# VH-VL binders against Peptidoglycan editing factor PgeF (pgeF), part 27

Target 1, 264 residues: Peptidoglycan editing factor PgeF (pgeF), of Synechocystis sp. (p74606)
Amino acid sequence: MTMGDDLWGWQNINGSPYLTCALLAPWPHAFFTRAFYPQLPEQLITYLDPQGKAFRVKQVHGDVTLTATEIGQTPLAPDSTHPPADGIISDAPHQGVWVASADCTPVLIGDLIGKRVAAIHAGWRGTKARIVPKTIDKFLALGSELKDLRVALGPAIAGEVYQVDPWVALEVGQSVQAVQKLATEEQQWDHLSTMVNPPVLPDAEPEKYRLDVRRINQLQLLELGFAQEQIAVAPHCTFQMEELFFSYRRTHTKEVQWSGIVSY
Key: E = the ipSAE of ESMFold2; O = the ipSAE of ESMFold2 at other seeds; V2 = 0.75 times the mean of E and O plus 0.25 times the DockQ between their complexes.

## First folded at step 10 (VH-VL; framework fv_canakinumab)

Design x1 (from w5 with heavy chain N35H; at its last look DockQ between E and O 0.09; V2 from the best seeds 0.00; counts 0 for: pae E 9.5 > 2, placed apart)
Fold by ESMFold2, look of step 10:
Structure x1 (fold): chain C 264 residues (1-264), chain A 125 residues (1-125), chain B 107 residues (1-107)
Amino acid sequence: as target 1 above (264 residues)
Amino acid sequence: QVQLVESGGGVVQPGRSLRLSCAASGFTFSYYGMHWVRQAPGKGLEWVAIIWYDGDNEYYADSVKGRFTISRDNSKNTLYLQMNGLRAEDTAVYYCARDLTYETSGYWYEGMDVWGQGTLVTVSS
Amino acid sequence: EIVLTQSPDFQSVTPKEKVTITCRASQSIGTSLHWYQQKPDQSPKLLIKWASQSISGVPSRFSGSGSGTDFTLTINSLEAEDAAAYYCHQSYRLPHTFGPGTKVDIK
């Protein structure tokens, strides 16, 4: 059972607001707002850990998560100074791992015992490809235990305003294995539309649907065996809260906010 | 239904220009990256260019770089290919195709799931 | 530029038999490889995305496998309607490239 607003706190630096999550209290972390633009992780980390080193990747809407060490070993993305990936796991103390977003879900993870932290960029393509479950599998392969993980799904575009084509809603919904196993597409649509807190909502425009990507990621985590209390889902919508967040869907501009978490 | 329709092909002399159009319908055009792909008579497919959903980033095959310009008008649901300095080797059927690229400056492409019927460009003296 | 090669160039195959088409990349491309079918006088059609992922509306007899540099498209029981050219396409790096194609005919 998620304790919504009780877990989320607004913080302030010199009049600039940012969001923190109580599940991640052991780690310096932030879901920064547009107020910090154009600062980059190399600057932003000083608010969290002045001796920390920032790690980031060239986000490609994929399903790959790299350790901080693997970032230095991975070929760079075309026309970038960073390797391609959409998630980062720390592998030493004082490492800040960062993702950019402007509607896609920023996911921060902490391991209470193993000390590893992660940041994941989960848009609809990465969510369809199950980047979050794959990152959890990587935590486990590195020696973490599922019961020790805490996951925060940060500000993103809300399902009630995220209009998509039908095939997008269906294919992302099918990334939930309970949905995939249903015998017909009619059953899959029905399940996605009628469950409690449904990830697929109707749209007034014919042949359109609305998709809650955060809810799909939450469902993926629950099917892996996470307890409700290990997962926090931000209620904040980047599209609707224009004074606080950039939204690509709203403006079609490339500005982003950053979210990060620092290991100890 | 989801549809892409190319137009603007024809017979032109070497060194001349043509502008191809691709009209999109049945889907939200502004969500998707778009490609041009060509096929010379009796030959295989050759990738020509891509443009991102918002029109701000474009990339070209080396064989057309500097001569061709891909663009889009999301308010008209239309993709364009401006072809300047046409050569005999540009003779081909030109297809527009939809890619599944959305949001932020990633290089992630999921393949071309919807194709037009093609428009023939013949460059002959 | 990433070069894709395909083999064989051409196959003439009896209906109901298995067809295997290979695509090789000049460098590792992970799973960023897609397969297309082009029937005579038609536009290309996406068959397989991301090396092995199914496409809605494509018959289940089509499957893909591979990663890195070596990829395979399989038609596990050829039907007459499958007579076509088949192309692999990499999307790992710009410029995108296609393989030269494999023509499959009915014997």
Scores: ipSAE 0.006, ipTM 0.500, lowest interface PAE 9.5, mean pLDDT 89
Fold by ESMFold2 at other seeds, look of step 10:
Structure x1 (fold): chain C 264 residues (1-264), chain A 125 residues (1-125), chain B 107 residues (1-107)
Amino acid sequence: as target 1 above (264 residues)
Amino acid sequence: QVQLVESGGGVVQPGRSLRLSCAASGFTFSYYGMHWVRQAPGKGLEWVAIIWYDGDNEYYADSVKGRFTISRDNSKNTLYLQMNGLRAEDTAVYYCARDLTYETSGYWYEGMDVWGQGTLVTVSS
Amino acid sequence: EIVLTQSPDFQSVTPKEKVTITCRASQSIGTSLHWYQQKPDQSPKLLIKWASQSISGVPSRFSGSGSGTDFTLTINSLEAEDAAAYYCHQSYRLPHTFGPGTKVDIK
């Protein structure tokens, strides 16, 4: 169609596909696929920046984002060589920031002027706790301006297949301020299910719903004042695209793919 | 290592109250949902209650609704069960257990991978 | 409330033989079924999650299968230490429920 552009491109290294986003073109970045398993960020960064250093955290489905400097200053998680967090912001050139996912939303962010980049792991618990808005607040506190930020929401489980319990759908939906401000739960349910491109969908099973976590994160960003053109949302579903992605919902095994972005 | 230790059981008369505690260690308590499960002497397992990782939501078996209250203090790594209006049929060993729901399930509850040793509650006149 | 039934109530089995325990749910629960072992005077121990997923530290002789309403726990070469009660547990809907248990003894 002539009315819009496709922002998502497939790339290939030695027969292994990975995904890039045009909004993030100024930065080396990738949403890697399962084809790169079992490679880790310390190896994967060489495809993006041979001089780069990889930074990662022990993801705990929380709302904390650390700078690369803060990672070295934060106590390690139990039985881990990494501190607990779910987001990373770069604070020097040639830093690769990385998150792992297998259905949760990997979010990559670049600052066109301030040159900082971020990677965020946004599952339903982190989305409920508003990790993405909290990370944007951290960019602003570091001197970034909202208009200069570009955000890509990568491959994740699609709302059309993500069956959840009602309390998960409602409480994640309440992380959208317009929803949270409504006086009753009935109004909140109505809003979440009747808005354009609703983040909460019905399920055929009684007392189950379907939840679009990428849509919730997009709504949170729009409420912060982002323009639609600053946000790219991948249409790719980790559950449905088995050839390309691991999915915890599909197999209940812990294999992951990595997504990363490198500062310049 | 990873450990749960229950306390507070004892012998009480019908209609009285007890408060059970479950001390957690060796893991980050606030990341996990917690259950109480009981087992009457010579009987099978009966699920009693669950509480969310952050304490926001609680759910109970029909047999204990309105009488039992599950709670947690994440700053002290402790789970509680307040049991009021005790009846003879509440006589059981009470276990606390850690829920596996630490990942992307969207189902808050996945099964119980760590169990305490249990504490005995006997309700007898 | 989802009712789980187990079969058999009890079985006595020669070492090295295969043991099969079944669990049936009163309605479909997908794969939201978990299996526990409880040895005499001990706390329960998780053996299998999500109907068929292995647990680290559990011997490979234990396996699970099934989805929907019909589930099976298999011990493919029984050892003496496997004498225990076995329970299925559904986590699909609140309240959670357990099956009544299956006691396995060694002949």
Scores: ipSAE 0.310, ipTM 0.731, lowest interface PAE 4.9, mean pLDDT 91
ESMFold2 (binder alone), look of step 10: mean pLDDT 91; pTM 0.940

Design x2 (from w2 with heavy chain T31Y, light chain S92Y; at its last look DockQ between E and O 0.01; V2 from the best seeds 0.00; counts 0 for: pae E 17.3 > 2, placed apart)
Fold by ESMFold2, look of step 10:
Structure x2 (fold): chain C 264 residues (1-264), chain A 125 residues (1-125), chain B 107 residues (1-107)
Amino acid sequence: as target 1 above (264 residues)
Amino acid sequence: QVQLVESGGGVVQPGRSLRLSCAASGFTFSYYGMHWVRQAPGKGLEWVAIIWYDGDNEYYADSVKGRFTISRDNSKNTLYLQMNGLRAEDTAVYYCARDLTYDTSGYWYEGMDVWGQGTLVTVSS
Amino acid sequence: EIVLTQSPDFQSVTPKEKVTITCRASQSIGTSLHWYQQKPDQSPKLLIKWASQSISGVPSRFSGSGSGTDFTLTINSLEAEDAAAYYCHQSYRLPHTFGPGTKVDIK
């Protein structure tokens, strides 16, 4: 679990629950649950904006974020009807931007002044590659100001259960600049395991660790200069909450839930 | 058409070196971890080495550690195995194999779903 | 290093009968075990991943079960084309290892 659940509200459509964040209240948005599978963004957007157009990408666990316009201009991924990327920024009203997840962190972003919204798929590869900071840089390049951004980190696998190999934990931890700058790996491990709300936890099995990817993404945002009140972190664990979420770690099957946000 | 093709095998004397290549096509090579696996004539499969999708990390079986180097060039869609100090026990068919890297659980290794046809390395005095 | 053993080493089986192959790990590996088929003069082919997960294009007569240290590959109704060597493989930690193989022939 993480703090911030006062910001999180359960909603219901025809008996199917989905989650919203108060920080994103100006925009129609949702972190949908498994109850909506196998509905796709083209159907799901009608719950949020019946006039909206859904945008999505072929997620490849990378660090690329495309604007809605760039999606139409980017070559398709192999065997897909969508271009490869892991984030989307809106560039006109009534655009819904969507990501799929099953343990990776879905990140929704709104710009209170510039009106752009984004959805990011942040797994450990993308987090290591700093997809969230790169997307923030893209907002700024498009004219947004950091103080106007609101970021919600949605349901994902919790650090308490996310067993990883040591080099995954270290490589992802090093994406936090304060960690990267430390002189030795011993110092990096110590910092990651002893800071307040540590992103790296011990595991009972030798040569294993536990990793809180949402906490790493939160740390990356704080280093960029975000105030704590601009960031909401969902306490929900996709692995532990089986009735609500699919989890790749739990089943090794590819079912997903969708999260999306619509510009106005 | 997903394909892996090994090359560079042949007959070599003990103590010499050989470099194997594995050409990948039909998929985005830089998304996948890659393995080398070998099979001595009439014997079972032996895991040799793995390299991360981006080339940052590699690991070796104890039997080849210090003598073999796995590497990749993502701009050329090619995996390599540099084999130094070859011994008779290195005689085998060498396969390259693609790891499925859909496991977001942090183990990052799944089964090896695409295999090349193999290239024979014979080390004889 | 995690050692995998397989039983039996060799099996000759009548068509349409059930084949069971056991793999045992020297320590717990959860479900990080995968099964491969290798027909004569061919490259290995992935049959089952994560102990029990199906692979697209693999016949439904192949199934896997187990967790921890004991794993089983089952061929429910053996076909002539299933004559091959079968290997288990653990991916729980480096270095990866294979079992020694089980050869299945058809009578």
Scores: ipSAE 0.425, ipTM 0.776, lowest interface PAE 3.9, mean pLDDT 92
Fold by ESMFold2 at other seeds, look of step 11:
Structure x2 (fold): chain C 264 residues (1-264), chain A 125 residues (1-125), chain B 107 residues (1-107)
Amino acid sequence: as target 1 above (264 residues)
Amino acid sequence: QVQLVESGGGVVQPGRSLRLSCAASGFTFSYYGMHWVRQAPGKGLEWVAIIWYDGDNEYYADSVKGRFTISRDNSKNTLYLQMNGLRAEDTAVYYCARDLTYDTSGYWYEGMDVWGQGTLVTVSS
Amino acid sequence: EIVLTQSPDFQSVTPKEKVTITCRASQSIGTSLHWYQQKPDQSPKLLIKWASQSISGVPSRFSGSGSGTDFTLTINSLEAEDAAAYYCHQSYRLPHTFGPGTKVDIK
């Protein structure tokens, strides 16, 4: 039993639950559940800011984050009405930035001083490519300071159930610089599996592993110099919590939930 | 629209080399893992090799390890198979195929949704 | 490596009848099994992914089921154009493997 702070709160609209994070309290935000399907960000933003404008991208599991302005300047993805990217940073008030997920980590970020907000879709490909650190670099290039940022890693597939092949676990683990710098793969595996709160867990089947993608993203942030108090990690598992979330791993179908945050 | 076109097949003597190419069009090539699959005349399908979407990792069937090299050039939308030390049992139609890794499942490979028409390699003395 | 077997090797079927093809894996592969159709002198075509998930453009008469080691492809009301070889394919472990195929002919 713990007596620590509870950063994660359930909210309700007409019987439909959604999740908020105390670190992001200054900004209207939500990690919506499947209960809001099939509503899109253009509808969902009205729950957060009735005068807000929703921004979204065509997620391609890459490492690109665009500003709201850059979205209008970027060529559209093939057969899509949106440009390809996996993250969005606001650049004016009343902009809602949104990502879809069904096991991949939705990351919401707020800047207490610079007022910018971001939403990032971080699956294993994007995490391997370090989309979260690259987005932090973009905040800094826009004038933000690291100490002012607050980061929430939302509901995603939990490491305890995310079976992956060895090369996926190792390649994603190598996105942590401390791991990448070790001389041998044996040392890298050992570090990833024996550190406190390890991101790589054993699986009962030979030559399979379990991967905690949220933990890897957390490690990347800590390595950049974030204090632990600047980062919140949701304990919710999209695979295990079927009543609340869609999960691609569970059904192999493409339904998603949306997460968003609005600048003020 | 979405197409894969193999080329480079032909008749060669045992021990020689051959390089196959697979030209991709109508989709963003760098989003997808790619396979080579072969089929000997009158026989079933045999998986040969896979390469990741970014070219970082590849894996081979035991029957071709050490002799074949899969590679890709994402700037040219082209997949390659370098075949060295060819043997009679390598005689087959070679297909390139696109993996559905874009629909990420936590594994780096899924089913193969787009196939080329194949190119015939005949190894005979 | 994971060995896939298919049953039957061959079947000749009257039009509009139901066709059932079985694939068995040498070890559990969860739902990491995919089905392909190959018509004479053509490239393979993906029919079913992840044991049971449909593919856009594939007729609804094709369906798949199973998990673990035993999998089934079903063709409800066989059409003349369905005469082909059918292959299962596992993606659970490298190296990937295919079943030996089942040839379906029209009586």
Scores: ipSAE 0.442, ipTM 0.788, lowest interface PAE 3.7, mean pLDDT 91
ESMFold2 (binder alone), look of step 10: mean pLDDT 90; pTM 0.936
ESMFold2 at other seeds, look of step 10: ipSAE 0.348; ipTM 0.747
ESMFold2, look of step 11: ipSAE 0.000; ipTM 0.405
ESMFold2 (binder alone), look of step 11: mean pLDDT 91; pTM 0.938

Design x3 (from w2 with heavy chain T31Y D103E; at its last look DockQ between E and O 0.08; V2 from the best seeds 0.00; counts 0 for: pae O 9.3 > 2, placed apart)
Fold by ESMFold2 at other seeds, look of step 10:
Structure x3 (fold): chain C 264 residues (1-264), chain A 125 residues (1-125), chain B 107 residues (1-107)
Amino acid sequence: as target 1 above (264 residues)
Amino acid sequence: QVQLVESGGGVVQPGRSLRLSCAASGFTFSYYGMHWVRQAPGKGLEWVAIIWYDGDNEYYADSVKGRFTISRDNSKNTLYLQMNGLRAEDTAVYYCARDLTYETSGYWYEGMDVWGQGTLVTVSS
Amino acid sequence: EIVLTQSPDFQSVTPKEKVTITCRASQSIGTSLHWYQQKPDQSPKLLIKWASQSISGVPSRFSGSGSGTDFTLTINSLEAEDAAAYYCHQSSRLPHTFGPGTKVDIK
């Protein structure tokens, strides 16, 4: 039995499946599937906490995480009813924080002691910009301790099918500090391709690589000092599991699934 | 290697039309938004238009809106600019350029990292 | 529409000296600002993206800084091959806009 494979559980509402993670069991949470589209967080939160208020942002693939209070203080994105950001941290009970995805990694975080929760949208751009470490820094600034945090990296496009141009693979890989500190790009490529469970994989097509964005986010967390048992990584691929998830890479359409977590 | 090649420029009378093409090779065209940028002789760069990776969203500079149409055919790896009602001030070298727009739900752009060599459009009697 | 201004319009610089070019936006654009180099009779080339992020293959002497409305491109030790026009470009709001350019000459 492999630790981690038993952390992920399927739940069902009226025949529609969604995914939960055992590390986040203290908090109502879900990685919803395509079966819930076109429902929005304002509707979806009722499955998790009928008293809850849903918070979401206009995702811009950046590195900004806002508290629920800061959302009300931040100017709205152009032609949107939401401010621009890619992560949300709760700051009161009964706040649901939500992100949309269709290949990008949805990250849910809970603080066992401080009770704060977060949702992060981590695509390759946000991962390059280190949105997850920056959100952890924000937890710490708010009084959280690293040992109390639990992190779930949800369904996303798998590295084995995420073909990218070389510059994308390299720039995202350089967001891992151990890689960035190597003196040459040749050393950086070698490290990214030869480490245990490498985040950069070869592609059959010349001058292409495959990139595991979830693995890069996991590496960023480990270098911050997280223990392995504090991090869960979903094995689910949004590209390959068409019956369960939308994928921008597969269809080039803009439908999304939502992931959320509610504070208590 | 990654390459963009423009064609279709030339000399044309005011009020007439031209259609520019931009052939893309060496990369996955459908991952990228595409721009047209122009430069009048001796002048600076002027942004003209963008089309998103999927071809469903187009935006234009005010100076060309209603006269120019940007389009793309992802099956042919080709970007187009249809220029109608040409004026003397449209005389410029026209560049196509790529910008990564895939995986965004907002206006996320990485800058124009690949440019063609340009095609000259001259509008004169 | 966001208006970008650049300063100076022109500067003549001795090799190995530092060059500083400023771009100012008419309203906040966060870090959605990019820098391009254009040598005579050539296509533009991207130098810096997102205010300060390096581009593979661009010499390390080029750097960018700033956020909001005030941005700077720096060439720490000018080389002869850096004689060119330099443009800032904002991608925060449509329509995209370029600055008017800064021409850098040697000597």
Scores: ipSAE 0.011, ipTM 0.514, lowest interface PAE 9.3, mean pLDDT 90
Fold by ESMFold2, look of step 10:
Structure x3 (fold): chain C 264 residues (1-264), chain A 125 residues (1-125), chain B 107 residues (1-107)
Amino acid sequence: as target 1 above (264 residues)
Amino acid sequence: QVQLVESGGGVVQPGRSLRLSCAASGFTFSYYGMHWVRQAPGKGLEWVAIIWYDGDNEYYADSVKGRFTISRDNSKNTLYLQMNGLRAEDTAVYYCARDLTYETSGYWYEGMDVWGQGTLVTVSS
Amino acid sequence: EIVLTQSPDFQSVTPKEKVTITCRASQSIGTSLHWYQQKPDQSPKLLIKWASQSISGVPSRFSGSGSGTDFTLTINSLEAEDAAAYYCHQSSRLPHTFGPGTKVDIK
């Protein structure tokens, strides 16, 4: 008997595990683990498309998504060989788009009809600034239709362990329009903490909360009109699964894993 | 070279105002939250205020709340502290400090890793 | 508000000896505690973040430990340049607070 399918599958290359999502099966893609460190997208893409070209940006926890073409046209970030952005959309076949993470949500998107793919780095700052909805708007401006998009929210720090200050929880929660429109902050807190699958959880320490950033991004997508079946949310926690993932919250060091998806 | 330089300190009468500035260079100022910390002569460090990377949120120590205003101008790479209603107990060296809110912590503080050299404020009648 | 206390207030230590400085919080702060060094006539310098995490450019003789309410800064094999005041700092709750400081002198 089947009560539903697990959309998330573990794959293996020479003993090194990585994660894939069934919603993105038409595209070569991966949420790589720490086992692939210190390999970079330019090397990692060979596992997905040996003739593909890797695209990446200098992530600044912002709300900007660039096309692969725009990357070549955008001034470099200070002290970087890449332009500043936190999302990338493909604009030709055989382009791999990549983001790094170590607790922030890596979001991979595919367009079944338009063939475009995207990778987004969505931390709490970018989620507050609605980088995912803004990237969806960019897909639509390029001719995509909402019904054709498939979105996977990859391994990230889980809400049940992501302790934050109250203002972070509230400000990020207000990025959900249904929350923002409530008349008082008391109502906003109540809604965020009492809805089904709440994105804000209590913490044992006074004056602390726990925030589920993946859940907030999911809520943003649902408000845009996505059906539940178009969105997959990984249950994997980068903080709790030390053998598989780096976590900035756990170690306060800057090692990352990469996630990518290739167009064709 | 990552650097913070405070200015605007001086001698002022009780009840008067001063505005401190902190000039940032060598890093992308708009990525980071910023603090003011003060140290009275011969005393320890006292936290004064913090402001978010984008300037939208700030918080103050109880001893200065309602009298001091922290602000920033990201286009000028400058942090400010407007100090009104100054009292003798506000006499201190004032430091600006960078925190690492650029990181993914979800907290106000990842480390005050860069400090200015300080500017002296003396409140004397 | 979270009160931090430090012990000792002052210590004079022979070069190459181990220095231990303790910081106690009035309530649990997890690992949200940071250590700073302030040499005479200088601004503070971050030594340890998150109770025990090293900072690039800080000598390995500096280490931190603890969680909850009790924290320790250790200097293994004290050097003359380490004569300074040392402060703990909590970031668990607003307002942030510092300990009163520990002055370390070379004997």
Scores: ipSAE 0.189, ipTM 0.681, lowest interface PAE 5.7, mean pLDDT 90
ESMFold2 (binder alone), look of step 10: mean pLDDT 91; pTM 0.942

